# Miniprotein binders against Probable 3-mercaptopyruvate sulfurtransferase (tum1), part 10

Target 1, 298 residues: Probable 3-mercaptopyruvate sulfurtransferase (tum1), of Schizosaccharomyces pombe (q9usj1)
Amino acid sequence: MFSVGKKISFILPIKGVLQKLKDNAQKTVLLDATWYLPTDTKNGKKEYLESRLPGAQYFDIDEAKDHKNPLPHMLPPADEFASYVGKLGIDRNTNVIIYDRKGFFSSPRVFWTFKVFGHEHVFLFPNAFNAWKTEGLELETGEPRTPKPVVYEGAKLNKDLVASFDDIVKVIESPDAAGVHIVDARAHERFLGNVPESRPGLASGHIPTSINIPFTETTAAGITAPKPEEDLEKVFSSHGLTDKSVPIITSCGSGVTASVLFAALKECGFKDVRVYDESWSGYGKRANEDSSLLATGP
Key: E = the ipSAE of ESMFold2; O = the ipSAE of OpenDDE; V2 = 0.75 times the mean of E and O plus 0.25 times the DockQ between their complexes.

## First folded at step 6 (miniprotein)

Design p1 (from d3c with E30R E33Q; at its last look DockQ between E and O 0.75; V2 from the best seeds 0.73)
Fold by ESMFold2, look of step 6:
Structure p1 (fold): chain B 298 residues (1-298), chain A 81 residues (1-81)
Amino acid sequence: as target 1 above (298 residues)
Amino acid sequence: DLTEVEKYIIMAYWLFELAREYLEEGKYDRALQLVNLALKYAHRAHELSKKYGHTDLAEEAKRMIEEIEKLRQEIEDAMQS
């Protein structure tokens, strides 16, 4: 008789974080992945330099990107990812625990980025600052640590976690035969096409065949943490996502909140989840020039 | 309550190792701040373990305090050189 293994969660409560910090067999790095919309007056790097969880390094999604692509936040080439995280003292065996100051907003994007390049020991710590302070633990201030660079070996893009525009087109050309759910994390009014996009040159609407699950439906207390797994399962099942073996592609404006859905789906045991990295930033431009790519309304 | 003692032991060790890394980088002010925080947590662990009657953890916390104090002296010596 074979025993069924216990589910291993990558979303850590503070006790789980403390256990990883205790582990002497593998180095642990805390990552501050705080990011704000360009129209926001706040700056994540500036906040990191003022205070952070002790020893944390900063991961900048606007620096660790494909600089040759005009679309926002596109995944960097694998060698540039490796160089970037190596400067933060991260190698393949490093436990990486990722938080952001909003709670559960930009840290899933960085989590997904690590997963895409094959990093196994990566975790999310939602609501980190509140949890830290509630436990009576102090933050670090002043000049942060400058880790010695290491070599990150074996970064290779896992195509099973990334969807391309061609992947989207294949789904919308033959929706029943494709058997793939496209899930849009954007706010409902953007999905419907009732409000203009903030970026110029983008159509208002959504990818044909896609369903809308605004990412805030998967979070608690605004966006400070994911909902408990039982509640996440209810959210997904209410949208027809009950078979955990069916492939899912998540999308949003630029790939940040699509990664919140990625993390929530993976926590619930969905086996095949990809993020459409271009998201509406790339798709909406194409749909503005080709109305056959555009749907509006429910 | 038992988890409270273990929390401070874990954090004291984590901060102790960070302080050692800052010392190696020559960032003595930061190393001193972190080793002092490590010492604060080790003392909290010692106080709480005695309060709750956990003698094994109290002995561990006492050994940690001694090691952290040695590192603090190393940092202070480096600051004067």
Scores: ipSAE 0.662, ipTM 0.886, lowest interface PAE 1.4, mean pLDDT 91
Fold by ESMFold2-Fast, scan of step 7:
Structure p1 (fold): chain B 298 residues (1-298), chain A 81 residues (1-81)
Amino acid sequence: as target 1 above (298 residues)
Amino acid sequence: DLTEVEKYIIMAYWLFELAREYLEEGKYDRALQLVNLALKYAHRAHELSKKYGHTDLAEEAKRMIEEIEKLRQEIEDAMQS
C-alpha cells in the first residue's frame, strides 16, 4: 500500500510562491488582480502602474469581460479570455499566481475565471504585499514590462463552475427537491434588505432559500487572508454546510466576493461549487420586477 | 541559513531574467533598476552562504554575480547606443 493521495492547496504562502519562481519547468506569471468597489477612490490599475510584485502583469476584471453585457465584469467569451491572457504571456501550461493589494478580495474572482476556462496551474497568494515586505523583498516600481504575446489554446467555459439565473430559479421553485444550497456573501444588513443597494434599480433583500455567510466570516481580521482550513470548517458547519458532496452556488453583489466563498469552500473540500456570475447586480433587477423572486428579513 | 540564502538566490535569478526582458524591450532605465536589485540579492546570498558555510551556494552566488554584472554592462552599453 502506498500513500499517493496528498492534499495540496492552491493557496500559497510566500515559500510556495518562491518555489514556483525557482522551478521554471513551466513558466510562471504573477498577476496583480487588484480591484476596488466603485465607491472606493482607489484604482487598481493606477496602483499597479506605480508598483507591483516583480514581473507581475495586471488582470483587469472590468476589461476581461463580456463587452456585450451591461452587467459589471461578467465572464468574457472563451476566445476573448484566451486573447486577453495570451497578451499577458499566459499559455495553457503557465503557472499563474494571482494576488491583490487588499490581500484576499478580488484575486479569487480571477482565480475562479481561470478555473472556469479550464486552466489547471492557477494559484492564490493572499496577503502578498505584507508577506513580501516581511521577507525583506522589494517591489518593482515604474513602467511595467510588456510580455511577448503567446497563444492560449483550448479555453472552454466549464458550466460546472458557473450558475445562471435559470439555475437559481430551479432551486427556488423546488427547494426540497433541488438539493442545492445558495450562499450569499454580502453583508448581513444587505442580505436582510435593511440597507439600499449601491447600484440603482436593484431590489433590497435576497434570493429565496439562500443562506447568508458574509465573505468576511471566511477571512482573517480584515480581508488580507483566508482563515485556516480548520476555522473555515467551523464557519461552514455552523451554517449547516456539513455534507461536502451537496452542490453549492455562491452569490454576492457582482460575483467578486462570491468568488472568495468559492475559494474557501474548495479549500475545505466541497466538491461542487458554482459562482452565480450575475449575482445581485442581475438578479436584483429581476426581483424588483417580480416579487416572487425576492425574500427579505432573516 | 539555507532558507534565507535560497530566497535571495531565487529572487536574484527572477530579477535577472526580468532585467533581460526589459533590455530586449528597450526599457533601459527599468532594466538597470532590476539588474541592480538582482545584484543586491546575489551579493546578500553570497555573503550569507559564506557566513553559514554553504560552500556550494556561495560558489553559485559568485557565478550569478558575474553573470548579472555582465548583463548590467550590456544594459549600460545599450543606453550609450
Scores: ipSAE 0.833, ipTM 0.936, lowest interface PAE 0.6, mean pLDDT 91
Fold by OpenDDE base, look of step 6:
Structure p1 (fold): chain B 298 residues (1-298), chain A 81 residues (1-81)
Amino acid sequence: as target 1 above (298 residues)
Amino acid sequence: DLTEVEKYIIMAYWLFELAREYLEEGKYDRALQLVNLALKYAHRAHELSKKYGHTDLAEEAKRMIEEIEKLRQEIEDAMQS
């Protein structure tokens, strides 16, 4: 009986979360990464202040970013990341369990961020609120705790997880030679260029040679959780992504939903996955100035 | 797989520790809320463990109840001072 060693998935069910909480050998921090689109009337931080998983801290993707870059949600410098998470009581050895109120929308971005800076013990808890309620557990309300600040050591940007504009250009210039798949997580109509962009100065369309996998194809209804691995495999296979060794670059509007694809691909065992951090917010501006960078249609 | 009893024991402990942190921060009202919730879970664990015949877990839950009650008293004392 080959004990198929249960691949310790970085995606945890509630039982897995509880198991981590039980283990006193390592410090565990729950992170609320709830974020909504700017067009949404909801505010993640406000909701966090109202209710959260007990002891959870808030990771604000609008604060933990490069403020010198005009693009939305660009990765912060390593030292700023370290300072930010240190104030949340997170050090290199801390088990970080990330959730969001939608279920599996913004938490993957934070997950990717931790991975980028080399954090090993980071996990996702999909559909956290519903799972918590289903198990008869109560949320915390009122003023959250103030964690004891710690020093986060060894934060270093892993370039293998981040694609730049130059990386995209290399793929476009030599698509056959590069053997890299660019996957756009945006809605199909945006990918086709059939709808205007909400932000001024952005072209409508997609990166040449890219394929479209709307991130909602990888999630359960309501974006509550990733689809089961078996279903994810079918989704990716249907788009020609069968070889787990082939490099993939994910993109979206601002780098958030691209991270959903990142998490889903990683769950399926894809070895080389990078997120194009600028995504369409940066690329669309460039494409607006240079039509050679723009493709429309399928 | 974690049993239902173990779930409540884990949560009782987690909330107990969190309550202690709030106490240290001088947030007595919050500490009291959490310690009461911890106590609730510990009692549930105790009841379920008895129901299912888990004697070891029942004893553990009982010890947890005692420890949580001590913390509750400490919080209450701090609130009065």
Scores: ipSAE 0.771, ipTM 0.917, lowest interface PAE 0.6, mean pLDDT 94
ESMFold2 (binder alone), look of step 6: mean pLDDT 87; pTM 0.864

Design p2 (from d3c with E17M; at its last look DockQ between E and O 0.53; V2 from the best seeds 0.65)
Fold by OpenDDE base, look of step 6:
Order: C-alpha cells, then structure tokens, then sequence
Structure p2 (fold): chain B 298 residues (1-298), chain A 81 residues (1-81)
C-alpha cells in the first residue's frame, strides 16, 4: 500500500498549527491579518490589540502597501516588504502562519503577498479563533510583544503571481489565443453592472470575457474557512475550470477577495494562478474612460 | 494526530517561551500572565497523562511544571527589583 504522502497543504487545521509550534527546528510566527472593509465599523488593528493568538503579530495590509500608488492595497516594493516583515521578526526561514478574525477573508491576501516575494514557509489557518476556543485554548490579551527585528533577505517580486493591466488587455484582445481565464470574485450584481459602484469614477460591469465566481462560493458560511477540496472542485468545474494547467487571473474590487480565490484554486492544484492587483479599483477607472474595456450582463 | 495531552504540552511550552521573551523586554505583567497560563496547561497535561496512563508524557509535564515555576519566580523577582 503506497502511502500516498499526504501533500502537506498550506491550509492548516489547528492540529497542523500546533505541530508547527512544536517543531523547534524553525522559528514560527503567527500573523493576525484581520482587515475589514472601509465601510465596516470594525478595525482589525484595534481588535488585535484587544486579543490575539498567543505571540501573534499584526500584519496591516493598509500599511504594507505601495503608498505611492493611489489605488488601494497595491503590492509594496520588495525592499519595503522585507523591511516590514523583518520588523515583525520574520526572516526567509520563518514559518509564517496567517489568520484573520473573519476566518478566511483578508488572510489570503497576506498569504499571496508572501508568495509573491518568494517566501516558501507560509501557511493559512482558517477559522483560527473558533478553532482555538473549541480546543479550550485561551487568547493573549494586553500589550503585544515587540519582536526582535531580523533581516529578511532575498525578497524579489515574482511576476508569475501578479497580473498587470497589460496582461488583462492581452487576454481581452485575443481571448482564444491567450487561453487564459479571468475570474472575478465580486458579487454577482456588481459583475453584471446592476449596482452602482461606491467609489466615484468607476464603471459598472466586468472585464470582457471574465467569469464570475463570487469568492463566497468558495468559502463556508460566514467566510470562516474555504470549502473542502472536494466541494471546491465542484465549484470550479461548474464554471468550466477543470484543466489545472490553464492559466487563471483572479480579480475583485481591490485585490483582497481575489486572493481568496487564489488560495482556493491553489488548494485544488491549479498551477498557474495570478492576481490582478489593481482589480476593479484600477480597472473600473480605465473602463469608465474607455467603453471598449467594459462588459455588462452575464 | 496530536493527543489532548500533547496539545497542552505544546501550548505550555509555547507560552513558556513567550513569557521568557516578555521578561526580556521588561513586560513583567504580561510575562506573568503567560507563565501562569503555561502552568495551567502543564498541569492539565500532567493530570490527563496520568489519567490515560502515559507515563512518559506525565514525566515530561512534571518537568515542564518545574521549569515554568522557576520562570515565574524569576518574573516575580524582577517585578520586585
């Protein structure tokens, strides 16, 4: 009986997290990546300061971004990323386990960011708080520790994981030749263009040729965790995504929920997945000025 | 699969290490909180290990309790200085 070596999933249950904590061969850092939409009254950093997994540091997606770009949450330069995570006590060899309070909402964005810069030992811990409580474990409160700064070496942006506007244009100009699927993670009504955008100057609709898979179709109720792999396969298959070798570009409003799809697709073994970092925040502005970039309806 | 005993041993150790870091940073109150929690888990591990007849784990838990108590004393001493 060939023990099919269980591919160590980058998505860890609580037992997997504990196992990583047990392993003293490598430094482990827990990252709280809790982030809420600007329209929400909740603040991730504030909640982090109130309670966290023991020893967790906070990764602020509003700080760890390109501040020179007016678009929300654009990837920072490699040196800025390195500096930011170095201050969190993370180096190239550190096991990074990322969670968020919703369960599986903003943590995938941080996961994708680490992957973009070539970090190998990065994991997701879905539904962390509930899992922690269920196991009878307590949270840390009070002032968080200040990690010893370290040098993060070798940060280099992997372009294979990031799609640009030019990449999108190439797909829409030659959809048959490109063989690339663009998947929009936004709500269906936004995809159709039936609702106005909250931000001024953005068109309503979607990228021509794109497929709509709301990210909530890939998560459990309440966005607590990704669906089981078997269910994810069904979701993707129902949208015609069966060939794991076909390149995929994910998009959303600002690049956050696109990363949820990224994680889900990667869990299912899709080999070539990129995130369009500008997403609709950048694209919608362009489409507002050029109608040839805009599609509405199904 | 990690047993319940192993879970508490792991957490005791993790919190113990964190408490040491807090101590080094001069955050004595936080260090004390963590070390007390570590002690709680270590005792739970010890109790469960005895209940289930895991002699090796029981001995490990006992050693951990002793080490955590030493750290607690160090923290308390530091708070008084």
Amino acid sequence: as target 1 above (298 residues)
Amino acid sequence: DLTEVEKYIIMAYWLFMLAREYLEEGKYDEALELVNLALKYAHRAHELSKKYGHTDLAEEAKRMIEEIEKLRQEIEDAMQS
Scores: ipSAE 0.786, ipTM 0.920, lowest interface PAE 0.6, mean pLDDT 94
Fold by ESMFold2, look of step 6:
Structure p2 (fold): chain B 298 residues (1-298), chain A 81 residues (1-81)
Amino acid sequence: as target 1 above (298 residues)
Amino acid sequence: DLTEVEKYIIMAYWLFMLAREYLEEGKYDEALELVNLALKYAHRAHELSKKYGHTDLAEEAKRMIEEIEKLRQEIEDAMQS
């Protein structure tokens, strides 16, 4: 995202989205990444089929996943990612602008997924529907277009953006030598270990050495948009995150809200940020069987 | 205002490009809807640019209207084939 003489945040207001369309409309795809918790009565794909930003394609984090892994939303193999996005008309040179109907909730997960597989021109559009309507622009309704598939070349997992369970264990076994901050995006009560997890077989608590920054501390108007960068820096510094060069691993329940923190940290210039894709869904099972992996309290 | 005129020019072009894609895929109903919306935005850009005295943008909007009308004719012709 760094260029001499031109600085463009990957988090775009509608004016920034319009500028991208002006600069390269023929190679731009809008993605609807709307996703809701399983307990929610709403369905993102159903909403997409009813209405969308003109030309938008739908990215389903529950379809674009590792189908051999029982954990939720795990990253797919690179070739399956490539096949999936290619069917949406996306090749490696496509500008991808991602929104979700909640604002800034599931779209960062899809943003992170693109970054993981080496897609450079990927952007977030928070509060997209409200911004669109405020500008007097119409949504597309009716049957969406099914674009001709294209070949996506060069998808390869970037290990610098993903943390494994082994990476976590290395940090907690040698905290001083590791020099890594593990940041938990879950609600405070889940971090403390004082409420049960909704999924069975998971311990209540958190990864030892980790700190809690519930992702909602980084958002405004509920979860409609990220806070301005100045306020994000205050949030992170109030939790001891001031050195932009220190490695950070974000975690949550299943990797969705950890990606909100990923995006917020990157917007603030943190250089080395990874998402622990398994998050509590994998870690919490292990911690239930091995108390040395579990911490509780503040 | 310049921002308002430019918004409609950008959106007219975006919808024009989408309409061409729908036409190439043989989805004529969708192409027609999109090209008509593109025309609506291009006309609005033209009206506003003249109201605000932005002569360069008014000429751009007029050129866009002409291009979009050509595409609409192509779509209508394809529907009759």
Scores: ipSAE 0.585, ipTM 0.848, lowest interface PAE 1.4, mean pLDDT 90
ESMFold2 (binder alone), look of step 6: mean pLDDT 87; pTM 0.862

Design p3 (from d3c with T3E E4K; at its last look DockQ between E and O 0.84; V2 from the best seeds 0.00; counts 0 for: pae E 3.6 > 1.5)
Fold by OpenDDE base, look of step 6:
Structure p3 (fold): chain B 298 residues (1-298), chain A 81 residues (1-81)
Amino acid sequence: as target 1 above (298 residues)
Amino acid sequence: DLEKVEKYIIMAYWLFELAREYLEEGKYDEALELVNLALKYAHRAHELSKKYGHTDLAEEAKRMIEEIEKLRQEIEDAMQS
């Protein structure tokens, strides 16, 4: 009986979360990473202040970013990341369990961020609120606790998880030689260039040679959770992504939903996955100035 | 059934520890809320464990109740000082 070693998935069901909470050998921090699009009337931080998983801290993707870069949600410098998470009581050895109120929307971005800086013990808890309620567990309300600050050591940007504009250009210039797949997580109509961009100065279309996998194809209805691994495999296979060794770069509008694809691909065992952090917010501006960077249609 | 008992034990412990942290921070009202919730879970665990014949878990839950009650008293004392 080959004990198929249960690959410890970084995606945890509620049972897995509870198990982490039980284990006193390591400190565990729950992170609320709830974020909404700027066009949405909801505010993640406000909702966090109203209710949260017990003991959860809030990770604000609008604060934990490079403020010197005009693009939205660019990765912060390593020292700023370290300082930010240290104030949340997170050190190198802390089990970090990330959730969001939608279920599986913004939490993957935070997950990717932790991975970028080399954090090993980081997990996703999809559909956290519903799972919590279903188990008859109560939420915490009122003013959240202030964690004791700790020093986060060893934060270093892992370039293997981040694609730059230059990386994209290399793929475009030599698509056959590069053997890299660029996957756009945006809606199909955006990918085609059939709709105007909401932000001024952005071209409509997609990166040449890229394929479109809307991130919603990888999630359950309502973006509550990733699809089961078996279903994810079907999705990726249908788009020609069968070889797990082939490098993949994910992109989207601002780097958030690209991270959803990142998480889904990683769940399926893809070994080399990077997120193009600038995504269309950065690329679309460049493409607006240089038409050679722009493709439209399928 | 066992899983139900275990989750309540886990939550009781987790909330107990959180309550202690709140107490240390001087947030007595919040600490009291958490400790009361911890007690609720501990009692549920105790009741279910008895119902299902899990004697070891029942004893554990009982011990937890006692410890949580001590913490509650400590919080209440701190609020009065």
Scores: ipSAE 0.686, ipTM 0.884, lowest interface PAE 0.8, mean pLDDT 94
Fold by ESMFold2, look of step 6:
Structure p3 (fold): chain B 298 residues (1-298), chain A 81 residues (1-81)
Amino acid sequence: as target 1 above (298 residues)
Amino acid sequence: DLEKVEKYIIMAYWLFELAREYLEEGKYDEALELVNLALKYAHRAHELSKKYGHTDLAEEAKRMIEEIEKLRQEIEDAMQS
């Protein structure tokens, strides 16, 4: 029998992280993307200021956003993205390794953001703090580094990775002709419409025709890491996602956990995956005003 | 065990480079923390490489210790200014 070759993945265990740190050809930046729901008492930036992986910079999804849009975490304009990451010492050729303290929660959102603007050398490091501790490696404390700013050139939004509200409407108006799966990463009770949304003014329910795969079905040990690829493929196939060429749009509350599904789908080789950036924060407001946009129940 | 030696060499180099950058920017306390950690890993690499007979890695770790000690002294000198 033929041996299975080593998988080259953007989701790195600590051994893969160390291999990237070894690479002398490209600068590497470790990026702390820790973020918590507004209802949580924890604060990601505060935790970053207390301790971090050595040399890590902080990426704040609530700063790196479209400040003209009242919706949470909307993608910034390309030149504002470039300015933001340039101040973190990241240029187009930088290896960016992203972690979050929950493990595999907000870091995929930042991963997706980099992919959207054409950054190729971007990776996820799930379960980073536990992995670091297990390897006998220490965290950095004290005042974090303020890196020398660099110029980030060539940031350009890749429309193939982002879905708009108009894209969603096209799918639900012609579901068979569109041939697109809409996948909702929210908890099942939110999808069903059985509980109110925490953000005001949002309908309870889901996008018509969408499938619910709560993002926690794709994670292991709580939300500390993604499941292994073999198990991810079983999760997706059990929900009817077997043809890796069929377009998929992921959605959630505000685009954070939809990006967890994005990363998990891409790891499994799904070729055409987009994140609906507005997610329920935008869609749910519209569905309050237009019941044809709202579905409830299974 | 070769992987364990290599892990410490990688970390020593990475932290040494970070400490040098922090020193350049005048962040002396942070540079000192990083350079001390780099030195710790370089000594671990040196000791393990000698134990397992990896002479090339032992030489590399020894060179790293010397360079890291120089940087630590430079940082300490800067802190006294």
Scores: ipSAE 0.343, ipTM 0.757, lowest interface PAE 3.6, mean pLDDT 90
ESMFold2 (binder alone), look of step 6: mean pLDDT 87; pTM 0.854

## First folded at step 7 (miniprotein)

Design e17d (from p1 with E17D)
Fold by ESMFold2-Fast, scan of step 7:
Structure e17d (fold): chain B 298 residues (1-298), chain A 81 residues (1-81)
Amino acid sequence: as target 1 above (298 residues)
Amino acid sequence: DLTEVEKYIIMAYWLFDLAREYLEEGKYDRALQLVNLALKYAHRAHELSKKYGHTDLAEEAKRMIEEIEKLRQEIEDAMQS
């Protein structure tokens, strides 16, 4: 934190959310970005159709994707992003507040996606359902509204927020010269290669040179909220991430929990953070075919 | 600092706008649910603002109640046609 004051956060408590809902100068759209791992029996869209924060639209990372790419929920082309969010009533000036039902699990992925396409007014509301209930506020139930579509202009992919396979290869081929940290958000046993991957064709292990910070080290009360900034600073420093000017690439299974690390690192003031969009879902397949791309153990 | 009164005023306005959108979409049962919740919050805001002596907020909440009741009547009329 600043010794002379505090920074403005993109992570909102309920009072911050309510302040945005009050704002008559800018339209606000609430997004339910609930998503579950393939091994979970729950379905985010089904839960959204049953109940939501009042007025919330659903953002489906498995619909807002590159339909030509076989990997899960890869970033869509800019035009398809613009079309998708326009249907949700979102234009360039809209305040977008994103939540998910686990609290702080999949909402950072959608936050990152909006940042990637140049959206300025985007925020996270962690622990949303519990915070809403604690304030005595009721959820909306039944069939959601269909907003009048709007035109989203000027969507353009910011390559400074997205890492490609080629970016990863540059780091592992010249680690001393690259000056980039690759941070893997997966559970430690998956990182070590001690457990099989649930998706077929993927190697067990990690990207050479990467460090493991399971995303759960950055969350509090399970995965319902990010840790306070002071505690996040201690987590990152304990893993050797002390210089906030050093570039970081986050990775995980498919880019979802890598985005939790993205949000946590940005909250701590790390200046250059990219998410490896395909993460292990793409890299692990390559590593299965080329063992020089694979590391196992600590 | 956002007070309990201001919280309910904000929510009443938010839900009022949502009820209007559901009405325009022809989703009358949904519009009725949200307008009734808006009215509940507007009444809470009015009650708390009187209790705490916030005269301007009490008057705002009273005007909100009147506007929400007009919307509820519009929804009920639409349901009959």
Scores: ipSAE 0.830, ipTM 0.936, lowest interface PAE 0.7, mean pLDDT 91

